# Designs tried in a protein design chat: VHH binders against Phosphatase IMPL1, chloroplastic (IMPL1). Part 11

Target 1, 311 residues: Phosphatase IMPL1, chloroplastic (IMPL1), of Arabidopsis thaliana (Mouse-ear cress) (q94f00)
Amino acid sequence: VLSEVSDQTRYPRIGAKTTGTISPAHLLEVVELAAKTGAEVVMEAVNKPRNITYKGLSDLVTDTDKASEAAILEVVKKNFSDHLILGEEGGIIGDSSSDYLWCIDPLDGTTNFAHGYPSFAVSVGVLYRGNPAAASVVEFVGGPMCWNTRTFSATAGGGALCNGQKIHVSKTDAVERALLITGFGYEHDDAWSTNMELFKEFTDVSRGVRRLGAAAVDMCHVALGIAESYWEYRLKPWDMAAGVLIVEEAGGAVTRMDGGKFSVFDRSVLVSNGVLHPKLLERIAPATENLKSKGIDFSLWFKPEDYHTEL

## First folded at step 24 (VHH)

Design y02 (from r02 with R99K H102R)
Fold by ESMFold2, last read:
Structure y02 (fold): chain B 311 residues (1-311), chain A 115 residues (1-115)
Amino acid sequence: as target 1 above (311 residues)
Amino acid sequence: QLQLVESGGGLVQAGGSMRLSCAASGNIYSYEMGWHRQAPGKQRELVAKITGGDTRYDDSVKGRFTISRDNTKNTVYLQMNSLKVEDTAVYYCAATTYKGWRDYWGQGTQVTVSS
């Protein structure tokens, strides 16, 4: 049963209660190094030519993604040789008996990267017994002739930082003044269609809904306080693991889109500045329940079978 | 580079069953895997796909075909039951990777359903 403090609108926390035998500082150091090392690979590629054949562009994207993942894996394995890793391209690597699972997206926002549109990132999150324990996202900003990065980080219970400075979600308390973000997958199923209706409806009642194309970036923008909320159906663990902890540690709320307690292995996510969360759910939760009534599968997704959790 | 090798095709009588296998040369855990088919004179069409246990089927095969995977063997299967002459085609295994920026295809296996 999902229970909460009486007369409170607080949502269950999703971050780990402890980082286990590895100190928060040590885990943070490695997760930041991993994300930054992957981002160095991506930075080498941001100025390569894009006015080329489609095959050349596909090779640029896939070579960069693969090299970023390899760089990240080397950092993780050098520091924690027996940790379990779930990578977007490399799959499951390591010891399934480990309490630690690293969820790695070596290039979040590949279409944006391919076009030189400045909204993409490297995202690294580590779970302890199924719950986010530490996270880092290195965001690319500026665009052609002006590329730069900024680094988001968090540990469970340790707060969220951007470039070493503490950050907090916004205080906006009305949807009519909110800047919102969503994303759409390529599968044009009922969840996609439902989200198109949500996009349309929220565009009419807010300051706007952005569709920027990089989930980790979108969640970091909520944590930074420059956007009020982000939601999306059918993301994978590597899309969400880092960003959700960063939002929570910045004082935000994280749930499934039905309002239930979020797990990194869930198929929907709603993050917000917290104060707006109940109002957003008034529309989003019924839409999500309707999808369930139509038989859309919201069971856990991509959870390694032998990875033991406290979810 | 990822290699996909189909097997299990051949001749089968209408109403019969057949199982196709697709062996991958590497880890396919995170990939969208699928079966496509191309009948003589037709365009290649999606038959079934599987992503992390999540399955989808073309309407023409729902209830008759089942896609599955064995991640320990890096293998994807297509169980085909109640076969019809219309199911005659070359069946191709496919992997969609890098968020759709790279696709891998097998060479295909012939399935012939006789009346």
Scores: ipSAE 0.559, ipTM 0.830, lowest interface PAE 2.3, mean pLDDT 92
Fold by ESMFold2, fold request of step 25:
Structure y02 (fold): chain B 311 residues (1-311), chain A 115 residues (1-115)
Amino acid sequence: as target 1 above (311 residues)
Amino acid sequence: QLQLVESGGGLVQAGGSMRLSCAASGNIYSYEMGWHRQAPGKQRELVAKITGGDTRYDDSVKGRFTISRDNTKNTVYLQMNSLKVEDTAVYYCAATTYKGWRDYWGQGTQVTVSS
């Protein structure tokens, strides 16, 4: 029974078929250590003053982001000296012939971090030949006077965990009972305007739509089963690589917003509990096709040259 | 700290072409890079920007200007064709980093379009 349902998803899986020459357990151990080590840097910063000048706040954000990235890179390089790394600030580092590409967001949700709003994370995903192989997200919760963390992790084919416990997406089967999440970038273009309309429309038909401000956190909330879906245009590989695997390994669905097969180099993502995915696409996919008809570019984005993929 | 140095400015006749370069002191692969300009007595305005190959242009320069980048040289270019007198300005290279929490600017290069 279980065997018959394991390969019956409506949408193509996005995780790697293998972790290559590095065992799933070893890759998971390093990806978790990297994310946790970055999160230790962030945790030291969460109680620092925010009632300071804008320059002081900007320095706090950028110093924390940089230190978190450095801590993560040290873990990756000590364990895998030749792996390729794609970082938000460091760009492309390492051996371009590597099958392994680490996508690192050392501080997802920088505005939230700056304000002490409890929705930000460290996100580390590693791809094998272009497909997510292992992932970890360390989420910050609680807020001022009670900061804490939760650690999400997954390996392709190995399921998803939160603090070591197996997690699964929700079973909600009606949009009218769903809690949805989206986000908006700073570019106020046609994609932004389209998503404002999607936001409005879904607030009319669901339990609500959140705009929380941290993509990796949003996807982990779908994987945990406390929200039913998340979508956003124009995210970058480091925003998405970890969260998408965690959702898929929690039994969820992952596609582009046009319904096509997702890669971490795509410019749109829709994740959900799976059962709602077709219903969400009934509105989201036409809106996305309309953007394509206007000439909005949805080709791959930030894929390193010479990085070999099996996309 | 990231340093940005513009070059390639100067005097050009209306209808002519000019290519600006912006050399960065470090890796710019993941950054949003852009060109801004400031005409005499006006505020600095965005001309063009590029993020991972995705480009955006101010309406006044669409079809005439092309932004591009060479990541192996950490360099951003602005190819300016069909230049008009109103394109006369100091052109600045900019990098938006840390999700907008830190901006870096070059010192600017003068472009003067004569009739």
Scores: ipSAE 0.568, ipTM 0.829, lowest interface PAE 2.2, mean pLDDT 92
Fold by OpenDDE, last read:
Structure y02 (fold): chain B 311 residues (1-311), chain A 115 residues (1-115)
Amino acid sequence: as target 1 above (311 residues)
Amino acid sequence: QLQLVESGGGLVQAGGSMRLSCAASGNIYSYEMGWHRQAPGKQRELVAKITGGDTRYDDSVKGRFTISRDNTKNTVYLQMNSLKVEDTAVYYCAATTYKGWRDYWGQGTQVTVSS
């Protein structure tokens, strides 16, 4: 508990300080309902036969993604018709004059889903002027013949929950005792190579580094305290918006990989249990700065035009 | 299903400029958009792509080609300047979902650069 308080003072909080005219409780209610509704769609698809053909598999993934997003959008629009929505499949929907931006990944971990490999998730977050206000992630756990779900949720300043129970990041204070998580994009460029080196280095000095394939899930595992950190380059807002809030509200730390203040529109993210954050940055930040020096773009991306932010 | 239609190709002299357009049948927000080209006897290669507002180019066209998008028109463009004979190819517009599970292709447009 003491470590959580101390870590919150070290890095700027990313959660929304206010939610404007809508109460945090109401936002949470809708976020949870939206994620649940999407997850129900995914659950129906999870046991469908996988076609051996690539086309069949891609169709299953795409159809499930679209159906999940449609279900989520219906919930959001029904409750907040004037809010802006940034969905992975549907793109930008609504008026950019809204202070509220919903970031939706209807199926995070599509490769895992396609293969029936745990885990994947439905991720729904809502921002107020660019800062996460409420979040819900429904993780699919288990595997074939034993699929189940865990539901993570958080409001800014309200703590983090898993299946309705309060969760907290771990107290692990040594990298040597830590289980770490990272992810890789599809582009094999300098950022990828840099992260591969980080992967190698941290594999050498920690209990291990996992590559699990679902950013929202990975962050939730940090929030749950079963992993100590997660980092990745070039995630999109819908990949991160929910998970970063859940981690922060679980007592963890969230920054860019250079140690700077994080925005969901950044091209790098580092989350941790807080205690290990400085030690992780000792290696991760210089590597990230080196990429910048090489001209790799770390400017904000996928921010809707004219969307008002207080970052 | 997203349909892509390229236009703007043709014959141009070396050193000249040409602008290609790719009109999509639906929204392009949910796609990474790109231009590929295939020269005679060569494999199809990526020329330029745009992810959100982020652009990437093949080294052979850096500084000469510019990819852009107009989401309101569901159109992607390729401005080609300082064209070279080696730029001669069929140019294809492509749309790929961010997760990479689906890709859509245009029919292609011929670009011929004469010496």
Scores: ipSAE 0.585, ipTM 0.824, lowest interface PAE 1.0, mean pLDDT 94
Fold by ESMFold2, fold request of step 25:
Structure y02 (fold): chain B 311 residues (1-311), chain A 115 residues (1-115)
Amino acid sequence: as target 1 above (311 residues)
Amino acid sequence: QLQLVESGGGLVQAGGSMRLSCAASGNIYSYEMGWHRQAPGKQRELVAKITGGDTRYDDSVKGRFTISRDNTKNTVYLQMNSLKVEDTAVYYCAATTYKGWRDYWGQGTQVTVSS
């Protein structure tokens, strides 16, 4: 990016301005170790049988998720005994007085994992006073007979990496040439219906819209430059904390779907390669404002009550 | 294994109020918690659910019932006002976990609304 960097900086940064008393390198080392350790648990399970009873499949998913979470928690607690942790299954652990909040999704894309469909991940992000400071996502690729992983990481201000190599969002500057991604929650409410209409409309004007089923993976694909954008309503902090920093550090843009400044505790996210962000918002922001006018709640969500933020 | 224990049920006159409690054996902060009910001869149906403070209600109870939670006590409540005979049922507390791959249920508490 040369003379066009201004398009990629049009939106406020969402990453932390500092990593506090812990150096960026140290925080990155621990966040990567946590994500990789969780992913080792998941890798042990990728070839277990899936042509079994539904109860057996449910147990495979829940046992793997629980073991991954336990492995991640062990790494975090051994390195930072006083940090606050918000986990999808473990909830809030510790005293809210910490400036550091770890947002952990030990298995993003559980339906895909259950089916052996190669789009799921372990996602670990750490916030400093409410803003992403470091992140790692370990993505599972390939599928049956060919499973592999790749590790995405970032620190605020330190750039984004995949398997140790710097990555950057794409330079695609027309929606008509873009590959887009979205996701849908399980509740078929007004937000779901609105996003179904956005899906339809963008499928008509782009190279396609994917519904892959793992939010952290979707955001990493934008950061890698192989897709141009991802959006979704009603995600939780552990779904978003890592991916949003990785996109931003890869040169992308991150906002709420109304175009406002994003917080990990918001209920909507739009990430993109930056250059396309205004064009995507031309349709997405009015749709989101319409949801607000219907009384859909977009206030902060799952923010720990006493956790200090500088949002 | 998460355990859910309901309490607060009993006999109440139509038009009255009652508060149900659901005590969880573990941390429920990140879970979708809910109340379901099963009237005699009917299927179990959703009454209300709460996820991170967001609430949703079945239309039949909207405006009369309020779901809430106290995360420091790992407890979920259902405040039932303006009770009707039609609200007579066994009320079950439920937790939806692992993005829907595991559900936990209480044993239920009987609510009987007399005319």
Scores: ipSAE 0.574, ipTM 0.836, lowest interface PAE 2.2, mean pLDDT 92

Design y02 (from r02 with R99K H102R)
Fold by ESMFold2, last read:
Structure y02 (fold): chain B 311 residues (1-311), chain A 115 residues (1-115)
Amino acid sequence: as target 1 above (311 residues)
Amino acid sequence: QLQLVESGGGLVQAGGSMRLSCAASGNIYSYEMGWHRQAPGKQRELVAKITGGDTRYDDSVKGRFTISRDNTKNTVYLQMNSLKVEDTAVYYCAATTYKGWRDYWGQGTQVTVSS
């Protein structure tokens, strides 16, 4: 080990500077309980039949998602009756004057869940005045005949854990040795086309680029150190709120894909092990600026109108 | 589960305007909402969609139609200006939910544009 740490570009912290009137330990306890309770619902469904009608499969996905969300919501409301909640399916619920906003994805990776492909999760993040304060992601692993979970968690300033053990991003310092991850939305627009070119280009210069299909899982894999970076355009707050804090608290870097300061309400995210972040941005940032020059909108997205932030 | 009810259709002269409304029975804040239409002899086609304030339009209606939403009323609107006879169709409100695993559709409202 060398006594001098290599230089790396500093990026603005995205986690909250405080958890407000609720202690980090208490907020972590509730965010973990919420994610685990939703994951119990999902676990009940992982072995249900999938070789069925498409309507039956659609019902399995949607019923599981809805039940997971309801379970998560019950935990949050029982512990914090006046907190604001932004759910993928339930929308905005709770007191709009609250400093706390819960961003909930009750089933990240629904196509993977539907196929039994083991890359999906329950993702719960809570913001304090617009900045991530605590997070938990319960990842499903193994697949048919072998289902299991692992729980990622973090508080701002408290580090990141997986199953109670501290985790850190990888130390990989060259893109040529990196395993990268990205994702694509369903709309085949200019952002989609640009990301296809980024995918192609990075495959040429890295150990490979994966398209795994679950944003929260992908970010947790960066935090765990088994992948070096993840990026995607057009994600929503519930896709990103938990994973970004977990990456930052594992020692990683989080920005928009143009390199700017990330907000959970942004439309792009780049997370990495930190040391690679400037190298990744050398290609990703110009591509993103080109999209802006074409009029693609990168302003804040899905931010509740009445929710006070320090963005 | 989610119920969508369109209103505002009817007969209008070419060059006129009309506003369609779609009332949802539940919270639609996080959903992709859209209007589709089915002209006689044609397949149902996307007209406009809105997701979190982002809008997209079919080329045939760009500049003439405006999709909007009022989240406090769980209602989506389609303002149709400079109507043409070829805009004659049944217009359907749609919600894409659960990351595309479930679509909800209204029953449709007839729009007839006379020359």
Scores: ipSAE 0.563, ipTM 0.827, lowest interface PAE 2.3, mean pLDDT 92
Fold by OpenDDE, fold request of step 25:
Structure y02 (fold): chain B 311 residues (1-311), chain A 115 residues (1-115)
Amino acid sequence: as target 1 above (311 residues)
Amino acid sequence: QLQLVESGGGLVQAGGSMRLSCAASGNIYSYEMGWHRQAPGKQRELVAKITGGDTRYDDSVKGRFTISRDNTKNTVYLQMNSLKVEDTAVYYCAATTYKGWRDYWGQGTQVTVSS
């Protein structure tokens, strides 16, 4: 059985064509250092006792999240004091006149973290004029008594790496042979309901659909080739900026769930191994269009004001 | 810890307008902001929320109420138009982290709509 190779020209590339005055290598170095530094903070907390009370768990998550972000921010600011930062916890920091925007999720998969359930991650991406230029995701794997990490990284046009080794998406060319991944937000709205139907339908026709709980991790699994696709509504830029670049650089495809060109400021994302992308869109795109017809907002969101983009 | 303080409540006649403000002690960009209300003898209910720039409203206030935010002022607003007697309640400002692990509440402000 001949497998089809993903055509990178089928869908518009999302990675930055240029990185401006800063070299891709230098951006990569800093994103990796930033993610690593955040991950060290998380690692110190991963084995802390979980209180039985919700408040105790909430405190652990919040404290770890904030501490991780602070550590990441320190690294970024030391290297690039004039860059703009979009952090989940800290919000927008810096000058919007910068062409560089750092998108930071200091702890993706907080529910998993809270329960000691694998996996969760630290996710750091940097955009050049709105397009991902470099990315690093540190995934926590294993579980209680055996926690470990693996590090994903990519530069636009430079390929994707896991623990310093080149990675590629799978060549699976049939949905019935594919392992798929999806996620759900906390809001039980029309988008949630639509995605639940998609979850059901794809569970019926594929080898299975996983709901793993960390968007950055899910995308990295696609990039690693152990899953064929991931999709989700209403993710924020810091959830997606790193993962989408890693997938694209691993040879995968990235679009909106309606099949349109993706921006990290979009409210839907579909990533895949490329070859399955059209088949997935046959179902996902109509469902997404239906949401639009109902008046659900799919305009760009969480884009910093006055930040210059070439999308 | 984020502190929220509501203002702008009071007495208004039916059909009138009122604007509530919620001032936060810190940056509100990292929070979903919302207005809740609790009428006498009823449960607290969500009136409106704003996630980034995305707004959602309870059906009972759609077309009449508008939630907005000014991140530079760390303030959330609720513009209430065409007020009805049934809108009478204590209105609470809330801030919730995007991941839902932490929420903060104001002390509430009384809104009374007279016939």
Scores: ipSAE 0.632, ipTM 0.841, lowest interface PAE 0.9, mean pLDDT 94
Fold by ESMFold2, last read:
Structure y02 (fold): chain B 311 residues (1-311), chain A 115 residues (1-115)
Amino acid sequence: as target 1 above (311 residues)
Amino acid sequence: QLQLVESGGGLVQAGGSMRLSCAASGNIYSYEMGWHRQAPGKQRELVAKITGGDTRYDDSVKGRFTISRDNTKNTVYLQMNSLKVEDTAVYYCAATTYKGWRDYWGQGTQVTVSS
């Protein structure tokens, strides 16, 4: 049983139409357990010293990331020994003939984690034949002296939850009243420069644009209804797979930044509360088409070879 | 700890070609892999990089050099064509991991272009 989120006339759904032979409830239980187990590792590290050598800080980040990934992988493999897994650090593991692909970011927002800035998360999404089927993001909030977490989850057609309570995108219908979010990579390419112009322009016409530093967190804030939109160029599947489903299941819209139908293997994403999506695309889509006319490719990145999709 | 082992360097005449390879001791699928070079008395500079099949090149080598990877062998290549004397340098293989929090470097291999 699936619930309707957005009207398909507005924008196509991106979530899976079925979870295959694994029930939505079972898939959700494992995705949530995986994300929470990784987050337990991260929580053990949030109070470790940060006023140390850069090498020591690098080791803290890399050790935490590796341990979180290992914890997540153990949960997934124990429950689904033949599923395919794509991890930011571990690469591709498992059987490429599997219909299920787990996209894992064991620590989204590593700079924020390193500084103790409270915008980072563990993000776990599972695709069925290329489409998001279930997702969980465990967000770290509060910051030094106040660390806490909250858990976002969704299944395709099952709605979105935060700490077990249903959530919905905002109803804001004017960009002038919207709080927006974007992100930037460290590479100063044409996409980066274009997004700096978008940042400037949207700051002039909205309630503000945030650059918080964790893509999965940004999407969860849209799903929670505390922000109206998030966009970014050059994201990887593990950055996006969980957050996009959570936004869609909260009633939001998900597209590429050119307005086209989104795939987790695309390299751009625009998520929003839905009602603002066309207005945001009026500026964002032409900017993206200009980049594409210069030969920049925003599609099909890190898709495992021979992984079967229905995209 | 990831180890990178370079090979293929040596002496070549201007206009010639050479292929460098970099064998990794572990899985590099999700990593940004790259080639850097350091000419005598100069700073090390990026030559080419590859991330998930996306490539980027320094302007000085565009159209002449090609970076590629074979993920089944955990190996990265730099095909260098139409070599010029100014391409003379020590070439280093690099991996950027953990969103840039950890870099790994090879030992370097000398490329000398003579006319």
Scores: ipSAE 0.532, ipTM 0.814, lowest interface PAE 2.4, mean pLDDT 92
Fold by ESMFold2, fold request of step 25:
Structure y02 (fold): chain B 311 residues (1-311), chain A 115 residues (1-115)
Amino acid sequence: as target 1 above (311 residues)
Amino acid sequence: QLQLVESGGGLVQAGGSMRLSCAASGNIYSYEMGWHRQAPGKQRELVAKITGGDTRYDDSVKGRFTISRDNTKNTVYLQMNSLKVEDTAVYYCAATTYKGWRDYWGQGTQVTVSS
């Protein structure tokens, strides 16, 4: 029997209706293997020295990211030679006629990785005709002298897992008792400035707002029930594809920051434990509408032109 | 390693137009691509950048310059209209990769605007 609420009441589901010709179990197996294989590369690098030249640190980050991406791509290509892949560094690879699009972030939270701050991950999501079908995120925890990982995964309709155990969002029903998370991109533009004001405002009305620096990790923390919400402007498909499915399959809600139906190719996301979603939108949606009225572009972003979707 | 090759620079009259091209040796779909310029005796400055179709411009060129990209050709363009003498500079194509941990630069192309 389904153990989580599949109807998010006020918000359309974002996960795929089916995994297509590939079974949910098979797709999950490969997405987990891909994420874990990338994470093995990252794990080899977590104890390398950071008290070095900045160029040496930049090389550590870029070499680790590149090697993680290569490892992930090898797994995907060996299992599904014709699938389309969208990678943060590799761009679009594969057969554009495929219904399957893999969105890969081989190292989410690169600044944290560079500093040894324990909030970074490998994030792999696969879409079926534009909607998340399966996902895995391998999160790095502990930090120097005690690095460890935990693996989040989900299939559309199959629930969310952490290290093989079912997980669910929290039941917190008041913003005043909520632990919230947000992030800020590199660009100090109007969206950034707006989110700084939202950050300030939410610190006044909640138990706290974290700015941890890894989008996939933040969404997994919502799915695990240890935080109530995460939002961010100007995210890309590889930042969001895995985490959003994991939150939804853990019983959470996923929308754009204006409250509209979310697509992986949107530029903003609000995820939450569901019950708080309308209350969060009371402040977030008007701020987002103000950005839109100023002409800030919220149209789809990084969607491959030839990739067929049911969006 | 990504290689960037600029073309299209040269001499142009004030008020004229010129189009710069930047051919990349690899896939640039996911990258932030940009044009910078360095006038004689000045610091290099950002002119325009494009990320997934989003464009941003330095105030000095807004409304006159247009950055675009053709991902099929792995090429970035800078269309420069209403050129002014102060636009005279070496123009560099740049790619920002690995979430800003690695930048790639072209060798530059000279643009000279004569009055």
Scores: ipSAE 0.563, ipTM 0.829, lowest interface PAE 2.2, mean pLDDT 92

